# VH-VL binders against Phosphoglycolate phosphatase: the designs that were tried, part 2

Target 1, 238 residues: Phosphoglycolate phosphatase, of Staphylothermus marinus (a3dnn7)
Amino acid sequence: MIRLAAFDIDGTLTINRSSTVLCLEAIDALRKLEKNGVIVVLVSSNALPVVVGLKKYIGLSGPAIGETGALIYYGEEEIVATTKYSAKQAYLDVLEKYNEYVYGSWQNMFRLHDYALKIRKQYLSKDNEIYSLIKEYVENKYPYIKVGYSGYAIHLTPKDTGKGKALKQIMEKHGIRREETMGVGDSIMDWEFIKETKIKVAVANADPELRRKADIVTTKPSGYGVVEIVEKILDKPP

## First folded at step 6 (VH-VL; framework fv_felzartamab)

Design p18 (from zo3 with heavy chain I58T)
Fold by ESMFold2-Fast, scan of step 6:
Structure p18 (fold): chain C 238 residues (1-238), chain A 119 residues (1-119), chain B 107 residues (1-107)
Amino acid sequence: as target 1 above (238 residues)
Amino acid sequence: QVQLVESGGGLVQPGGSLRLSCAASGFTFSDYYMNWVRQAPGKGLEWVSDISFSGSTTYYADSVKGRFTISRDNSKNTLYLQMNSLRAEDTAVYYCAREYWDSSGFDYWGQGTLVTVSS
Amino acid sequence: DIELTQPPSVSVAPGQTARISCSGDALPKEYAYWYQQKPGQAPVLVIYKDSERPSGIPERFSGSNSGNTATLTISGTQAEDEADYYCQSADSSGTYVFGGGTKLTVL
């Protein structure tokens, strides 16, 4: 029996990978998992208040992971940093050097460890080139920082943390073994936490690389795929 | 600077027991999964066991399951491997290894401690 | 049950490209890791997550993982690269497996 299920948000709980609009059927599925005793963990690269706000208004009681794993919210009296480092200096450096190509995410004023850069509209067709340029610059100059690209934002994250480290800390706190877990995502970046789970799920429209690594690929995309896998896990009657 | 120093190896008879220790320094020990990996003389590497941050979760290779027990003391920055019912096939250099940032690989290894199981 | 298969030995001339393969059914779904071990020394991680290099590892080391085969590539091989190389991967059940090792000879 699954005791913990971890979900990426953008592209996984939304109606598709280019929208922030939630798939309400997926949200209902998460509530159903909790009603059946499963701990639901939201996993995100967003600033912690964004993830916690979503969790609160959905009515989920499980922990939330923000800032690409750098912060875990267990409750108002228990917020844990998984790293002592901050990417702030690297972020400010990149913002100055590559201002022609990128700008800072508005969420950065609410961040402590992980910092996000957005690619300017006129350069989106060159997103992989810009990502590679920034990755090479940052990882060479700041060896304690790693650079990832979700297709939505470029994230500068301390190397000693990640979505997977945060998820493992949550599992340990709750006494949950890997065999009792499921992870669901849409991006190869989600593999960092999904690989730490027993049931590895990619939604139908996920990155080809994630679909290859997953144990289960849903037949439906994004949030509709979440509905599918939750029904399968709970053996829901027709 | 990250250091892992193994100790406790030696000669032991078949059916005997040994406890290995690994003293860790230069990093926050409680932030890492820890592993034991062994290498028989002239042979390849074989994973033995891992342990989670606080020690609540452990896994073992089938070859040692039920005979070996991995544990840790975070207050002393020390990893242990209790080896019982030792067999000649357990003869190897035993390495303490730290899991890499995202798990699954090992970024730092100790120098190893030799365990010889022989009559 | 996971098994990783490596060639027992590979020989390359100085300055040439060495390629060491690692094959197994887990590799399409799991990351490959590569370790260098010189005589009398502990292993050193040279590639993690299929293709990433740890800080301090020369740029001539690269990795890939395609189909059921992971490959360690050493471009412009140096005499100091002569060593045993091990691939390693993980199982979703929490176990790890190493390949049998490849002795790289630079001559």
Scores: ipSAE 0.064, ipTM 0.658, lowest interface PAE 7.4, mean pLDDT 90

Design p19 (from zo3 with heavy chain D50E)
Fold by ESMFold2-Fast, scan of step 6:
Structure p19 (fold): chain C 238 residues (1-238), chain A 119 residues (1-119), chain B 107 residues (1-107)
Amino acid sequence: as target 1 above (238 residues)
Amino acid sequence: QVQLVESGGGLVQPGGSLRLSCAASGFTFSDYYMNWVRQAPGKGLEWVSEISFSGSTIYYADSVKGRFTISRDNSKNTLYLQMNSLRAEDTAVYYCAREYWDSSGFDYWGQGTLVTVSS
Amino acid sequence: DIELTQPPSVSVAPGQTARISCSGDALPKEYAYWYQQKPGQAPVLVIYKDSERPSGIPERFSGSNSGNTATLTISGTQAEDEADYYCQSADSSGTYVFGGGTKLTVL
């Protein structure tokens, strides 16, 4: 049996990739994993309090990964940064220079390392062009920062961290072997942590690139695909 | 009821090619990682290659990298091993093995097919 | 590169306990697996995940993994246990390795 399962939140535990509304059936599935002794790790680019709050109220005892892997929450007295760098200076620079196209995520007041930009509604049709513009500017001027676009926000993240680095640290701390792990996501950006697991899962409506790399592609989208894979692993005998 | 049946072995000259097949039955083939393991006459077991559920993740032993290609067809419940640039040291019985779902162990093996590389 | 070392042979009298060791640097971090192989036959999994026994394998077979050494133990060894035994493990890069094998003789 799998002993650790890592899940992306947005687009994976939600009702679809365009909504932040949680799929309650998926949340129930995570609680079933928890009850069966599986360590459930929530992996997110959101500020740490958002991820920790969700984990707490679902009833998950496992760690949480926030800020695109820059922070790991093991408990109230054990919060670990995986990087010494912060993207704050790059973020403030981009806000000033590209205010016409982007605004800051409200979550940034709760961030230490990873900073998020939202594309203004009138420019969403040009989101890839704006992302590329910001990426080129930031990575040229701030060589220690990488820029990613999740479809929800543009993230400025220190290069020496990531969701995969954080997940590997959790596995090592808990004595979990790769062979006992599963990773589930919807975005090619999730590949960084999913590739570190044995069972690599993409939901049906995931990015085509992720679906090609994954070992299992669920038949149902987003949270409904999570229900599908959880039922499958819980029913597998030794 | 689980069965793995290898085929395609035979005599081949050095530098030649050969394609092995493994027909699976008695289980949902697409739910398992599959492996090839070989054994030279009178010698021990040597792992050759692994392929994941969909075929997206593949691993090879260093001794066969660049020469062998593992693949699978889930619609036909069949595992394949394409062997190119064969050498005398590739002479072995080749086993198809099912990887235990949640670990790196092989719970069922086929009977093997003999590959002899000789002039 | 990962390597697993086994003794080439072990001899026991019927009813005695046989112990087969498997040593390697991967074993503190990875599971050990054990296979029984009789002449002309395919290998049979007898121990998985260090110490677990598959359905149908006699209770006299047991396994352990401590430090850099995994051990297969056969208590009350019987004539039909005479075979070659192989340990197997994995490394963190996704590759697998077998030990050189141990010929168990029951005399």
Scores: ipSAE 0.018, ipTM 0.572, lowest interface PAE 7.8, mean pLDDT 89

Design p2 (from zo3 with heavy chain S30E)
Fold by ESMFold2-Fast, scan of step 6:
Structure p2 (fold): chain C 238 residues (1-238), chain A 119 residues (1-119), chain B 107 residues (1-107)
Amino acid sequence: as target 1 above (238 residues)
Amino acid sequence: QVQLVESGGGLVQPGGSLRLSCAASGFTFEDYYMNWVRQAPGKGLEWVSDISFSGSTIYYADSVKGRFTISRDNSKNTLYLQMNSLRAEDTAVYYCAREYWDSSGFDYWGQGTLVTVSS
Amino acid sequence: DIELTQPPSVSVAPGQTARISCSGDALPKEYAYWYQQKPGQAPVLVIYKDSERPSGIPERFSGSNSGNTATLTISGTQAEDEADYYCQSADSSGTYVFGGGTKLTVL
């Protein structure tokens, strides 16, 4: 029996990968896991308040991971940073040097460690070139920072943290072994935490590389795939 | 800078016991899984044991199960390997290795400590 | 059961490309890691997560993982690259395994 299930939010709990609209059937499925005693962990690159707000209003008692793993929310009196570093200085440097191409995410005013850059719409056709340019600049000048690109935002993250590290710390705190865990996502970037789980799940419309690495690929996309896997998990006896 | 320094190796008789230590510095020790990896003289690398952040999850190679015990003391930044019922085939250089958090590989290694189990 | 197979030795002339293979059933679902070990020294990580290089490792080192075989490639091999090379991976049970090692000779 699975005792802990970790879920990516955008593209996994939403109606599809191009929308932030939640799949209500997926939210209902998370509530069913919660009612059956499974620890549900939301995993995101969003600022911590965004993830915590979602977790609270869904009614999940499990921890939340924000800022690409840099922060874990266990409760109002227990918020833990998984890194001593902040990408803030690198972020401010990039804004000054590459202001022609990028602007800061509005969520950055609510961030402590992981910082997000948006590519200006007139330069989106050159997104990979701009990403590569920023990655080379930052990783050479700030060797403790890594740069990732989701296709939506460029994230500057301390190298000593990530979604996988945060999930392992949660498992340790709750006495959960890998064999009792499941991870679900839609992006190859989610592999960082999914690989730390026993049941590795990709939704039907996930990146091809994630689908190849996963143990299970759902038949339905995004949130509808979450419904599918949750029903299978709850149907099986221990 | 990250440093791992092993100690406690030496000559021991078959059936004897030995305790290895690995002193860690230059990083937040409690945030990393730690490993012991050994290498017999002139042979390849062999993984021995893994320990999670607080020590709640531990795995061993089949060749050492029931004889070796891995442990850690986060307050002292030290990793241990208690070796009991030693056999000639346990003769090796024992390395302390830090597990890379976002991949199950080892980014930093100590210089190793030699354990010789003789006749 | 997880097991990684490497050729025992590979020989190349200076400036040629060396390719060291590592095969195992775990590799499609698990990352491959590569270590360089020179006589009397501890291993050094040269490739992690199939294809990424740690800072300080020369660009001539590259890695790939295609199906059940991971490959370490050293382009323009230098005399200083002569060493033993080990691949390593993990399984879902939390255990780790090393390949048998490949002795690279540059002549």
Scores: ipSAE 0.054, ipTM 0.642, lowest interface PAE 7.3, mean pLDDT 90

Design p20 (from zo3 with heavy chain D50S)
Fold by ESMFold2-Fast, scan of step 6:
Structure p20 (fold): chain C 238 residues (1-238), chain A 119 residues (1-119), chain B 107 residues (1-107)
Amino acid sequence: as target 1 above (238 residues)
Amino acid sequence: QVQLVESGGGLVQPGGSLRLSCAASGFTFSDYYMNWVRQAPGKGLEWVSSISFSGSTIYYADSVKGRFTISRDNSKNTLYLQMNSLRAEDTAVYYCAREYWDSSGFDYWGQGTLVTVSS
Amino acid sequence: DIELTQPPSVSVAPGQTARISCSGDALPKEYAYWYQQKPGQAPVLVIYKDSERPSGIPERFSGSNSGNTATLTISGTQAEDEADYYCQSADSSGTYVFGGGTKLTVL
C-alpha cells in the first residue's frame, strides 16, 4: 500500500536523540522496505554527500534530500536544486561580523545553498541570544534567507525551500500520491516534510508537539521505533 | 510583483463548456502548485482543483470530478481549467491561487472571473 | 473527509479583541490558514502555517492551532478589519477544505 517512506536521520535512525550512532536494527528495517519495493527517502539538513553516502551504503535506491531540502539526489547525473538562492553570501557576512560567537561548520565546504554555523563553546550558555541576534541581522539584510536553530547548529536557508518542498517534488517525479506515503521523524522541525505524507509517524521520544500532530506514535524510541512501524507496514496496514 | 490574471469567464448554457485561463507573472511558475477556488454568489469559498509543479499530480473536488480538467503550460506561465457538462450550481467567481511553497495554503490570488451557467 | 466549522458571525467593538474559531478533526495533523475577504475583492492571506504572518499584514493579527481548533485573533480591532474570514486546511490525501466563513462586524 505504501509506495514511499521518508525518514529523518538524526534522532530517528540513530540509537537515541543525543547520538549519531546508527541503530542497526532500523537500518535493517529500511532494507526490508527496499526489498518490498518501497521507495525509501532519507531527509536531512546535512550536506548532500553525507546523506548520499549513507543511502548508498545502506543499499537504498530512492532519492536523498540534503541541505534542509535545497538539494535532491536522484542519481550521479541528476542532482536537482529546489531553490535559485544560496545563503553563502549571508553566511560569509555573519562569519566576518560575528566571528567572536560563531564559526563555520566543516560541512560548509560541501554545501551550495544551506549553510551552518556553530556557536563557540564559551558562548553556549547564551545560544538563544546569539541565535536571535544572527536571525535578526540576516533576515533583515537578506530577506530571501531564513535562520533556524537546531540546538547544535544555526542554519541559514533560502526561504523558498524546505524538506517538505523537496519531498513533494520527489513524489511528483515518481508519480506517488500522498495516500501512498509515510513520514517518520523525532523533531517538530520534521513536521515540515511529515505533513506532506499520509501516514504521519513520531518515534516515542519525539518532541511532544510532533507526537501530538502524528497519526502514530511508536512505543519505542528513535531507531527502535522505526523497526516497530516498518514491521506494522509490512505485516499489515495501521 | 506576483500577479495572477484570470480570463475566460462568461455566460454559458447548462450542459455547455468553458475554458478558464490564469496568466502568471512575477515568479518562477514551475516552482509552485497551482489551484482553482470558486465562490458562488453570496456563498463561501470552495476549493475546485490543484495541480503539481509539472502537472503530473492532480486532485479534484468530488463535485467536479469527471467534468473539469485542470492543466498548466509552464512554458507560457499559464494555468487552465476546462469545464464540461456545466450545471447551474457551477455558477461562481473562479479564482486562480498560488500554493505557498512549503504548505497547503494560498499566498496569492487572482481577481477572479465570473462564470454564469443559465439558460 | 475533513470539515471545518466556523461561527457564521462575530461582533466586536473597536479596540476590542476579536477571536474567530475554526474546528475540525484534521487540524491537529494539518496547518490552518486564514483569509480576509472584503466585498467585491479576492481573498487575502492573513495567517499561514497556523501562526505565521505574511509581510504587510498588521501585527494585531495572530493565529494558533491547538487540539481540534484553530483560532484567528485580532487584537485592538479596527473598523478596516470588518470583513469575511475563512479558515482553510488540507488533508493528507491532497484535498483542501475551507470553513464556511465568519462575518466580522466592528461596532
Scores: ipSAE 0.006, ipTM 0.583, lowest interface PAE 9.9, mean pLDDT 89

Design p21 (from zo3 with heavy chain D50Y)
Fold by ESMFold2-Fast, scan of step 6:
Structure p21 (fold): chain C 238 residues (1-238), chain A 119 residues (1-119), chain B 107 residues (1-107)
Amino acid sequence: as target 1 above (238 residues)
Amino acid sequence: QVQLVESGGGLVQPGGSLRLSCAASGFTFSDYYMNWVRQAPGKGLEWVSYISFSGSTIYYADSVKGRFTISRDNSKNTLYLQMNSLRAEDTAVYYCAREYWDSSGFDYWGQGTLVTVSS
Amino acid sequence: DIELTQPPSVSVAPGQTARISCSGDALPKEYAYWYQQKPGQAPVLVIYKDSERPSGIPERFSGSNSGNTATLTISGTQAEDEADYYCQSADSSGTYVFGGGTKLTVL
């Protein structure tokens, strides 16, 4: 019944929320969706080449969303930006002002719109305090930029785009109705795209706020929860 | 600056037709979902219709289904509402509203155009 | 269909906290949005995604959404806050719904 399924990567397709190691059982589940004609969309805050590389080697034919929704990859000849703004100026400003706490993601050399900051190892225990400090500074000084924290990196993103905007554009291009869609994630930041789907799924170890908003909360965490929900939807009668 | 300007409102008899327009400027119109929201004199807000970026997905409130048609022309940065078989209860100020970039709320509204259905 | 219920009126003295409730079965799973409307004017978004403020909206405005009730809170209410307030949400079928509105009177 589902024709499109959108998945967050980090914390959702990985073995847990503290690792970038993929859950191979989840990857196998995505391949099963692909084999059954479901369009699988990877949704990420990572630079576009990282997401496209993963999509390619998993064997997914669907589009990929990178830079927190600012870029959509439909193919080598069709890469679409969902915003005209860039967070680069705000990013450079934060690097100068808060260098003691943060450093730039290596992926930033491959970014156009969304920019990522990593919290230095010695300050990870104060990650929410540092996030709040940067959020207040950036959103006051750069009113067209929003600041989010995924648990992996602090992202500076133009306000007029997001994971949800990108997913809606993909659905429209492919003629997919909301009623034919599923979204799966682990972070409250994922709610932006999950809310645009019919079947709203949070993995067992997702943020409490996402678990409260979801239609389905899996019994297993991260990638193992993805296996659970994929098996459930594929086992439905025609 | 973001601007939405409605036009086409006026007095029409029951059973008549009217076409509303909303001219958008100051933003990339083709990047936004658009909606029509109405408000009867002295009453509350009532959602009327939704249209997606390209116009391929359209929703209507039950009260207007089969009578109203929403459309858009992205080359003209204009949203339309064709209203047929008008009834007295359709009398309202009609607002053009831009859907917030990542949510189902409305961040920018036009000033509205009054439609009065009476003899 | 989903339905959002608001009290028709709320009165507060200047400087006091005003609370406007919005109740509906969709709210545990859907975001709430709040609009301020003054006579003869178009609505203005004052709270989006339950608790976020648009740029330019005073910090005395805040929102929450828990259980089946969303609440708009105005701390230290000022005379210029006197207006009609509407909550709004949407369900997973793509239907948008507004509450009936609350007239806030600052006495």
Scores: ipSAE 0.005, ipTM 0.509, lowest interface PAE 12.3, mean pLDDT 89

Design p23 (from zo3 with heavy chain E99D)
Fold by ESMFold2-Fast, scan of step 6:
Structure p23 (fold): chain C 238 residues (1-238), chain A 119 residues (1-119), chain B 107 residues (1-107)
Amino acid sequence: as target 1 above (238 residues)
Amino acid sequence: QVQLVESGGGLVQPGGSLRLSCAASGFTFSDYYMNWVRQAPGKGLEWVSDISFSGSTIYYADSVKGRFTISRDNSKNTLYLQMNSLRAEDTAVYYCARDYWDSSGFDYWGQGTLVTVSS
Amino acid sequence: DIELTQPPSVSVAPGQTARISCSGDALPKEYAYWYQQKPGQAPVLVIYKDSERPSGIPERFSGSNSGNTATLTISGTQAEDEADYYCQSADSSGTYVFGGGTKLTVL
């Protein structure tokens, strides 16, 4: 049986991939996992307080992963950084050089390692060009930083961390083996942690590349797909 | 700068034992899974073993299971490979390799240490 | 049993495009990694996560992973690219596997 289930938030626990509104049926499904003794881990690129707040108000006892894996919250007295590096210097450099195209995420005032940039609305039609420009600049000048684009924000993250590294540290700390785990997401960026689990799940409306890599693709999108997979793993075999 | 330096290789008779060491520097050793990968003379790469951050999770290639033991000492930033019951087919250059941060590939390799098993 | 198959050798003239294939059942579900190894030297990572290039690796190196086949592409191949190339992946159990290697000759 599954002892740990890790979930991406945006696009996975929400009503769709264009909204931050939570799918309440998915939240209810997470509570059902919690009641059945499954450790539920929320995985996110958001600042740690955002993820921890959501975890607490849902009523989940499991750890939370914030800042694209750079921080793990195990409890108020145990917050662990998975990296010694910070993207802060690279972030400040990009803001100065590319201020015409990007601005800083408001969450950056609550970040320590991973920093997010937003593309200005007038340049969204050229988002991939701007992403590539920043990626080339940062990865050339700051070889210890990697640059990713979610479609919502450009993230500058230390190369020696990620959602997968954070999840593996949680598994090791709790004595949970890969064979007892499930990962669920909607973006190819979620593959970083999903690949470290035994049951690899993509929701129906996930990126095509993630659907290709997943063991299970749900029939329903986003949060409704989470309901589907949770019911399947809690049900006894036919 | 990341550096991995292997030592302990040499000539040994079949049935003998050797202990390899890999001294790590330039990074936080306890934050990485570590690997041993070998290469027989004129042949390809073969993964041998990996070890988790604290050493609680260990995997071996079938060819060495029961004969080799991987271990680490995070206080000394050192990875070890204890090789017992050595066979001629274990002759290879043994590389210490750091898992790429996402645990799927190897971003840094040591220079390698040659182990020759011959009578 | 997981296995990755590469052609044993590929020859290309300077300035031409070299393509090295890597085929295996794990590849639809796992990332492919590529390593360059020159005689007497340790392997060097040239492509990670199917298509990403480490800092310091020339832009002429690129990768893809589609169906059961990963491909390393070297555009405008240079003499210094002559080396052995290995693909590597993992299975769902965390077991690592290397391809048999491809000797790239630039003549």
Scores: ipSAE 0.075, ipTM 0.672, lowest interface PAE 6.3, mean pLDDT 90

Design p25 (from zo3 with heavy chain Y100G)
Fold by ESMFold2-Fast, scan of step 6:
Structure p25 (fold): chain C 238 residues (1-238), chain A 119 residues (1-119), chain B 107 residues (1-107)
Amino acid sequence: as target 1 above (238 residues)
Amino acid sequence: QVQLVESGGGLVQPGGSLRLSCAASGFTFSDYYMNWVRQAPGKGLEWVSDISFSGSTIYYADSVKGRFTISRDNSKNTLYLQMNSLRAEDTAVYYCAREGWDSSGFDYWGQGTLVTVSS
Amino acid sequence: DIELTQPPSVSVAPGQTARISCSGDALPKEYAYWYQQKPGQAPVLVIYKDSERPSGIPERFSGSNSGNTATLTISGTQAEDEADYYCQSADSSGTYVFGGGTKLTVL
């Protein structure tokens, strides 16, 4: 079987893409992967404590990736930054200039490198226009920062990092070859780490763009698709 | 039980085209990467191409890139290799091989089909 | 531009231990695989993931991979082990490469 499986959280381990409620069947499947010797990596744009807290209470022993790849948690005494840069100055600048349209994520007080902005609800119908405005402003003024939009939050992230860079560092540290890996997600933004794996999986309700790039598209959505692929993986002979 | 049967080989002139097929049985075809590997008469094995479960990820050896196209039809449990602009050096027995899960290598091979490129 | 180098031939007496080497820059980071091919037959996987043996392959076959060299070892070599042996590995981009092959002669 594979030796490492990386999972996006929101929309992938949850009951659907509009909820933060975990699919308990998916969580059970992750625990079964670890019992069978597979390193399970949680991958997220959330602040590191959110991802680490989830990992801890699920009972997973594998690493966690937070802040869109800027931070890797290997253990309490081993937290590694994948970048020297911080988007904090760009974030503060945007808050001042575009306060009419956006506000800061509450998680930002627990962030070091990647910073998140929320679009005020009265402007959600113009979310792509606001995202483009902020992207143009930030990337011109702060050439070391990139701007992404998940549909839920606008992320300001140092250009020299990402979920894929973090996952590759984990693989190198654990001596895991690409051929022994699987990546699972629901958003085209997850492609950045999924493309670094051998088995590329999209859940049934994933973005059409990700479903086209994936090797496997599950028949079930979100967490139920995770159960499906994990059962398939665990049943394979050498 | 697991069987891979190649077909479509034959004599073809330089610059010509040929399509190889590999019929798979005895396993869930859509769960496996599939490979084409060739062997020129009296020579060693040379990897040609592979294709992922759904066909979304494909790799080619430099010697065939731009001339050969690998594809698969999971509804028919069949792997294909479309060979265009054939050259004398493409003369070989072409094997279909299944790639096992989790780096298990090419665990099952067909008997091969001979392609001869000659005038 | 990954190449795997094997000796063109190895000769052993029946019952002797045969060792076939495979050297290349990919091997410190990638798995080695070994295939046995008898005249007129398709190759058979005998070792995967450096040292693992498929079910049905005799216990006398073993493998290792250290530094830039993978080794296939056949202990107590039998007449039926006479064949061509090929190593195979991958590069970091996911393409595969075979060694040139080693003809094992059991005299």
Scores: ipSAE 0.007, ipTM 0.489, lowest interface PAE 11.7, mean pLDDT 89

